# Designs tried in a protein design chat: VHH binders against Ubiquitin fusion degradation protein 3 homolog (ufd-3). Part 6

Target 1, 271 residues: Ubiquitin fusion degradation protein 3 homolog (ufd-3), of Caenorhabditis elegans (g5ees6r586to856)
Amino acid sequence: PLVPVPDFYIIGLAGKGEKAIAKLKELNEKQDAFQLNPDQINGLEELFVLPTSSNYSSEVTQSAFEMSLQWPVEHLTPVLDFLRIALTHHSLNSYFCDRERGQELVGRLIAILVSDPADVALKVLVCRCIANAFSHPVGRNLFASTELSTLAPLVVRQVLNEKTVLQMSAATALANWSLALLQQSEQCEQLGPKEDLLRAILNGIESVDSFGYLGEDAIIRLLQALVTVMWGDASVIRLAKNRNIAQIAARLKDAVSNDSGKNIARDIVEM

## First folded at step 15 (VHH)

Design m1 (from y4 with K58E G104D)
Fold by ESMFold2, look of step 16:
Structure m1 (fold): chain B 271 residues (1-271), chain A 120 residues (1-120)
Amino acid sequence: as target 1 above (271 residues)
Amino acid sequence: EVKLVESGGGLVQPGGSLRLSCAASGFTVVDYRMGWYRQTPGKQRDLVADIYSGGSTEYGDSVKGRFTISRDNTKNTVYLQMNSLKPEDTAVYYCAVGEEVLYDKTFDYWGQGTQVTVSS
């Protein structure tokens, strides 16, 4: 079954990464204060060839990200492309998503989304970094404890973008976020994070009259996020009903043709 | 790891049909640009058909109206339906995947290809 979200999604192509490496080297030559040395570049190159099961750990690679994340936003595309891969590795996820560095990372991702760059690739990669951060426990803990009033609404705006690849990346980030919060709630009976994510999603989509322009699979992923955050939680379900979730689910259902999407939308109504 | 496996090639008479399949693993086809290209000996690979993450398609001029690219996300597979085949369609057909919005729109990964031969 698709709901609740069965496993954390990982997005983005891995492998040789020749385009990302070439662009990184090109843009590195334009840097002054934060220029990477050859060892740092070699460390990043290794990420594309290492298996995802690798317990990759490298101080040189950590320093490469710490330097290159300070590049101008218009130069960040290859940096973020390396970062979304790095976050799939347990050691690098634990490093970048710890309490101190994680708050700085979240702040950087917020700043990029707030800047609303014309280059859609930057927004796609931010969403992929967020989604992939959930692949390991430290990343899950970071986002489950992060203030949801700022970042989550910015991600929801990306679901409504005209570019299908951005819709999918953003909706996948929300689906992973919902699963992480569902798992977190197993431990504590505290009113808060799931309701906050649900409110962010509903605030962003409640005024949309028709979802016909969204890709069908992005809608399914968004429905997965909604069901997952509500799963088995009377308080969250009551909040959703008070916000007319049945009307919103009906509009999402009207925009999908396949049975999976229609069934998930009906599950929401019947909760 | 990214893997693309083409199948469905073979020998067919002019006017016949074939259906090529490209089974993908290591990624979901819905997120990426997928394409079919073909190559005859001594020539560069030529565009046959592309399908984009939103479902829109593009075709090479010589195959327009005869070939149809499609995607089955449930099977993580891309298809090329080839109708009204001509001897000029004889080639090795390659499946490819690439990013739509990163760097350039060239493909990042290619399959090993499947031979299509149209001959009387």
Scores: ipSAE 0.580, ipTM 0.789, lowest interface PAE 1.3, mean pLDDT 88
Fold by ESMFold2, fold request of step 16:
Structure m1 (fold): chain B 271 residues (1-271), chain A 120 residues (1-120)
Amino acid sequence: as target 1 above (271 residues)
Amino acid sequence: EVKLVESGGGLVQPGGSLRLSCAASGFTVVDYRMGWYRQTPGKQRDLVADIYSGGSTEYGDSVKGRFTISRDNTKNTVYLQMNSLKPEDTAVYYCAVGEEVLYDKTFDYWGQGTQVTVSS
């Protein structure tokens, strides 16, 4: 079934990193203080060919990210493309999403989204990094409740972008976020975070008159996020009803022809 | 590893229908641009249909209104429903996947192709 979200999504093609490494090398030649050496570049290249189940980590690869994440935002596309892969590896996820480095990473992702770069690829890759960070427990802990006031609204805004690939990447990040919060609440009483994510989503979409410009699959992914964050939780469901979720779901349903999407929208009303 | 496994090709009469399938592994089809392309001997590949990560579609002019691209996210499969087939539709049909906005817009992976023959 599509709801609740069955497993964390991992997004981004892996393998055959020729395009990403070529762009990285091109942009590396433009760097001054943060230029990568050949060993660092080779370390990043290995990430594209390793399976996602690999427990890959190296000091050289860690240092490559530490240097290249300091590049100008206009040059970060290949860096973020490597980073979303790195976050699927348990050791690198744990490294970058720990207490200290995680706060710096989140701050950088926020800054990119706030800058609203003309290159949509940067926004897509930020959303992919966020989505993939949920693939391991340290990343889940970092993103779950600590940045809902700032980062979540910025991600929700990306769902409303005209570019369907950004809609999908952002909605996927929200779906993973919803699943992480659902799973954490099932293990302990975790009041507030699910409500906060639901509020962020509803605040961002409640004023939208018609979702007809969104891709159907992005709408389905957004519906998955909404149902998942509400799943089996009377408090969250009541908050949604007080925020007029039925009318929002109706507008989403109107934009979907697929029976699965219509059924999910109907489930929201019936919850 | 990314794999695209095509099926459903064959011989069909003019005016007939055929459904091609492209089973994908190593990625989730809903997140990427997927496409069907075709090639006749001595010709370049041409666009038959694309489906984008959000579900929007694009069709080649010669197939618009007759062919439909779709996907089933639960089976991780993309389909091409081909109706009102003409002899001109005879070609090898290829499934492909690529990124929409990263680097360049070339496709990253292609299937092996499946033959569709429309003749009496």
Scores: ipSAE 0.461, ipTM 0.716, lowest interface PAE 1.6, mean pLDDT 88
Fold by OpenDDE, look of step 15:
Structure m1 (fold): chain B 271 residues (1-271), chain A 120 residues (1-120)
Amino acid sequence: as target 1 above (271 residues)
Amino acid sequence: EVKLVESGGGLVQPGGSLRLSCAASGFTVVDYRMGWYRQTPGKQRDLVADIYSGGSTEYGDSVKGRFTISRDNTKNTVYLQMNSLKPEDTAVYYCAVGEEVLYDKTFDYWGQGTQVTVSS
């Protein structure tokens, strides 16, 4: 059956953060200008011990992120790992994803994506942060803005990386992105963002001859992103068809053994 | 809270089949590396199979061609289909979860295990 992404995906291990905490503390000792104090470290640790539904909020935790996000890029792994959790909390989501701070955050995430192509861990975490930002309205609104022109192509590029965990994380981000735009368009007629996201995805994947190196689950999430952004929108569907979506979907379908994935690809062609 | 619960173990004759299940909670299995280990008394725990985020799989040499690891994302469950079982496959089987590329890339959480006994 033709069904868009039913709900926003959330990426995280609830209550599991021992390694992240240890790494954070280790790297904190190496910091000169932006070293966290014990209270700030404790504030971050609380993110792993509290339920995700607790809507945690703390000024100390906020300041800890503001400080640690300024660390060298190579030291940001634990910071982003904490951030992906933070973004699932309503209050912290609102804090980090509001108009001004959100733009700063997006800028930092973009910088990370382009800083070191070889650093797969950081890119995975960036994609997870983006995905989890969509867990609340403020984060959804943030990515509905003009940032699509720069960030979306970068995320699409990550889907095509050789590492399946990065493929999956990036595809999940795109799926959430598509769902957010679909929901927003149902509230107000805004075709631009959906078209822009679709174009970004197609621009990135249209030249790929074979998707066989992609993980099947990543392909399925990518297909979900495509069908969701096209869902019920004649203009977006027409755009997709003009860009040979049928041939692209066929190639994606050929790389998937799962019937669910094949069905989504078929549905895309039949739209 | 992260939780892994194994099931499906039991007694089977050589050449028989079993299907183990690992029901996960507190996270989505597709986002992480999931693995099956087995251990016999007095020996180290050995990797049997793992499945990576996105669907890639790896197998121990001794089980290649006989065992298959898979996921049901809708049930948030990982499976180990064990065919052509041998007495040497007798062990406690454990399910595990870990980050694929973060930190030390080892498994972080383990289930309680399920006993598999292959005997005539």
Scores: ipSAE 0.854, ipTM 0.926, lowest interface PAE 0.6, mean pLDDT 93
Fold by OpenDDE, look of step 16:
Structure m1 (fold): chain B 271 residues (1-271), chain A 120 residues (1-120)
Amino acid sequence: as target 1 above (271 residues)
Amino acid sequence: EVKLVESGGGLVQPGGSLRLSCAASGFTVVDYRMGWYRQTPGKQRDLVADIYSGGSTEYGDSVKGRFTISRDNTKNTVYLQMNSLKPEDTAVYYCAVGEEVLYDKTFDYWGQGTQVTVSS
């Protein structure tokens, strides 16, 4: 029962984060500007040891992210790893995803995705941050906004990367995105955002001749994203059909051996 | 907390088959690199098979064509199907999880292991 996305995916290890912490400290020592103090570092470390149910938040932790997110892009790996955890906490999600701060965050994520050379690790973490932002309403609202139309194509582009971990992370972000839009439309009929996301996905994948280089699980998540954004919406379905969704779904289906994936592709065609 | 629990080990005759299971908790297996290692007393752990996020797999040379790593996302479990077992396959088998591209790219967590013995 993978149609539509049953619940928001959360990406993370419930571990001690020893490697992330060590890397954070190492890179902190290299900072000329925006170096974190011991309290700020401690505030970040707590994110790996506290369950998400604790709804952790502090001004110190907030300031730590505000400072460290200004580091050079090549130093942001541990910062983003902490951020993906932070975004699963309700209070921190609200803080970082709210209004102007949310827009600033999106801007930073975009900047990382378009950076050259782009580090695969950073792109993976960006996608994980986006995915995890959907764990709470404020994050959902942020990424459901039409103002983020430029971000969707960038995420779609990551799905098509040669690295399967990046494919999966990006596809997961899209799946959560689709689910958020579906839920919102059920509350208030708004066609624009769903259509925009669908267009972004189709624009990115319609020219792909074969999806055989994609991981099977990534394809399944992508199919979930597609079927979810189309779910129950005649207008969106019509748009998809006009863009040859049946042919695209067939190509995706051909690259999947899993029956669940094949079934989703079939469902897309039959909509 | 991250936890990995192996099962399915045992005694089998040469040419026989076993299926190992690794039940994971505290994370979703599809998001990470999962691996099977094996170790004999006094020797180092050797990579048997791994599966990456997205589904790609790799195998040690000695087990290619005989072993298959897979996962069930609904059960959050990783499997190692071992066919055509040989006495040389006798070892303790360990399940592991790690990041594919982050930091040192080594495995971060390990299970307790399960004994596999191939003997006539």
Scores: ipSAE 0.850, ipTM 0.927, lowest interface PAE 0.6, mean pLDDT 93

Design m1 (from y4 with K58E G104D)
Fold by OpenDDE, fold request of step 16:
Structure m1 (fold): chain B 271 residues (1-271), chain A 120 residues (1-120)
Amino acid sequence: as target 1 above (271 residues)
Amino acid sequence: EVKLVESGGGLVQPGGSLRLSCAASGFTVVDYRMGWYRQTPGKQRDLVADIYSGGSTEYGDSVKGRFTISRDNTKNTVYLQMNSLKPEDTAVYYCAVGEEVLYDKTFDYWGQGTQVTVSS
């Protein structure tokens, strides 16, 4: 049976943030223009203590992110780790993903992904932030309405990275993205964004001869993203077929030992 | 809330086998590095085996060829299959989770541990 993404994935360990906090404080001392005050630091620390997906919001926490997101890219590791958590909270998700602020955030995330050289840790955290942004409606709307032509290819590129943890984070982001677009299309009958995401994925992976270097779980989530974006849409399915989705799915299938993954690939071919 | 619950420990004769389980909650095991450690009273905790997000594994020298770490994603559980057990394998075994690329790449969360005793 066809198995679309059943629910949005959330990535992260909650509860202990000692390392992130220590790194944040260390890097804060190096800041000239956007140094955080003690209250702002405390506001960020609280994110590791609060239950995940709560409705937490604080002006101090908001201001802390507004300031720290302006740090040099090489200093953003702890900031993005905190942001990953923040985006799972409804109020903070709404704040950071809403309209102009959301666009600014997307711009910053893109800048990090295109930075050279970009630390693998930063790329992982960007993908985790994107994935977790889909945990609430405002985040879903942001990425559904953003320029897919720029961000989507960048995320797909991360799926193909040699680091398996980055593969997983990026594939998870794509899976959530696919689900968000599917849900939106069910409400508004818009196929454009789904086609764009599909094109981005196919453009990135169609030239890969063997997926054996990818983690099996990353492949499975990539397959989930593909089947989800194609789900129930004749136009999108037609587009996929015209782009040789059957051959691509076969290559993905060959790199998977798990029957669940093989079944998804088979289902894609049979659509 | 992150939680790791170990099970499967017990008493076994030399040459016997045990399978330990680590049931994880509050996160997905495939996103992180998972590991098994063991500790005896008065000694340091030593790495037995770990498994990365991509499925790659590492083993302590003393257990190579005898122990196997694996995971079941559907159950969000990590396993340690222990074969050809020796008296020197007697210890409390702990499950752990940590980041692969962030910060110092050490484990951040630990289970309560399960006792393994190998004796005739």
Scores: ipSAE 0.862, ipTM 0.930, lowest interface PAE 0.6, mean pLDDT 93
Fold by ESMFold2, look of step 18:
Structure m1 (fold): chain B 271 residues (1-271), chain A 120 residues (1-120)
Amino acid sequence: as target 1 above (271 residues)
Amino acid sequence: EVKLVESGGGLVQPGGSLRLSCAASGFTVVDYRMGWYRQTPGKQRDLVADIYSGGSTEYGDSVKGRFTISRDNTKNTVYLQMNSLKPEDTAVYYCAVGEEVLYDKTFDYWGQGTQVTVSS
């Protein structure tokens, strides 16, 4: 079944980085203070060839990210492409998503989205980094308990973008976020982060008249996020009902012809 | 690793139909541009059909109205339904995947291909 979200999604083609490494090398030659050395570049290349089950971590690769994440925003595309892979590896996820580095990472992702770059690839890769951060516990802890009032609304805005690949990447990040919060709340009933994520989603979509311009699969992923964050939680369900979730679900259902999407929308109404 | 496995090719009579399948692993087909291309000896690969993340499709001029690209997300598979086949459709058919917005729009991975032969 699609709900609750069954496993964390991982986004991005793995196992071939020729375009990414060529672009990284090109942009590296333009750097002054944060230029990578050959060993750092080789460390990044390894990420594309290692399986996601690999427990890869290296100090050289860590330093490569610490340097290259300081590049100008317009040069960050290949850096983020390596980072979304790095976050799928347990040791690198734990390194970048720890309490201190994680706050810096989240702040950087927020800054990119706030800058609203013309290059849609940057926004896509930010959403992929967020989605992939949920693949390991330290990344889940980082995003489940921080920046819900700032980052989550920015991600929701990307779901409403005209580019369907961005819609899909953003909705996938929200689905993973919902699953992480569901799992966390089943271990400890405190705080209210699920309500915060639900509010961020509803605030972003409640005024949309028709979702017909969205890709159907992005709508299904958004529906997965809504059902998952509400799953088995009377308080979250009551909040959703008070926010008129039934009418929002009906508008989402109208934009989906697939039976799976219609069934998920029905589940929301019947909760 | 990314794998694309084509199947469903074979020998058919003019006017016949075939359905090609491209089973994908290592990624989800809904996130990417997927395509079918065909190649005859000595020629470049020609566009047959593309399907994008949002579900929009494009077709080569010579196959419009006869061929249909589709996908089944539950099987992580892309299909090419080929109707009203002509001898000119004889080729090796390749499945491909690529990013839509990163770097360039060229395809990143190709399958090994499946032969379609339409007898004359």
Scores: ipSAE 0.632, ipTM 0.827, lowest interface PAE 1.3, mean pLDDT 89

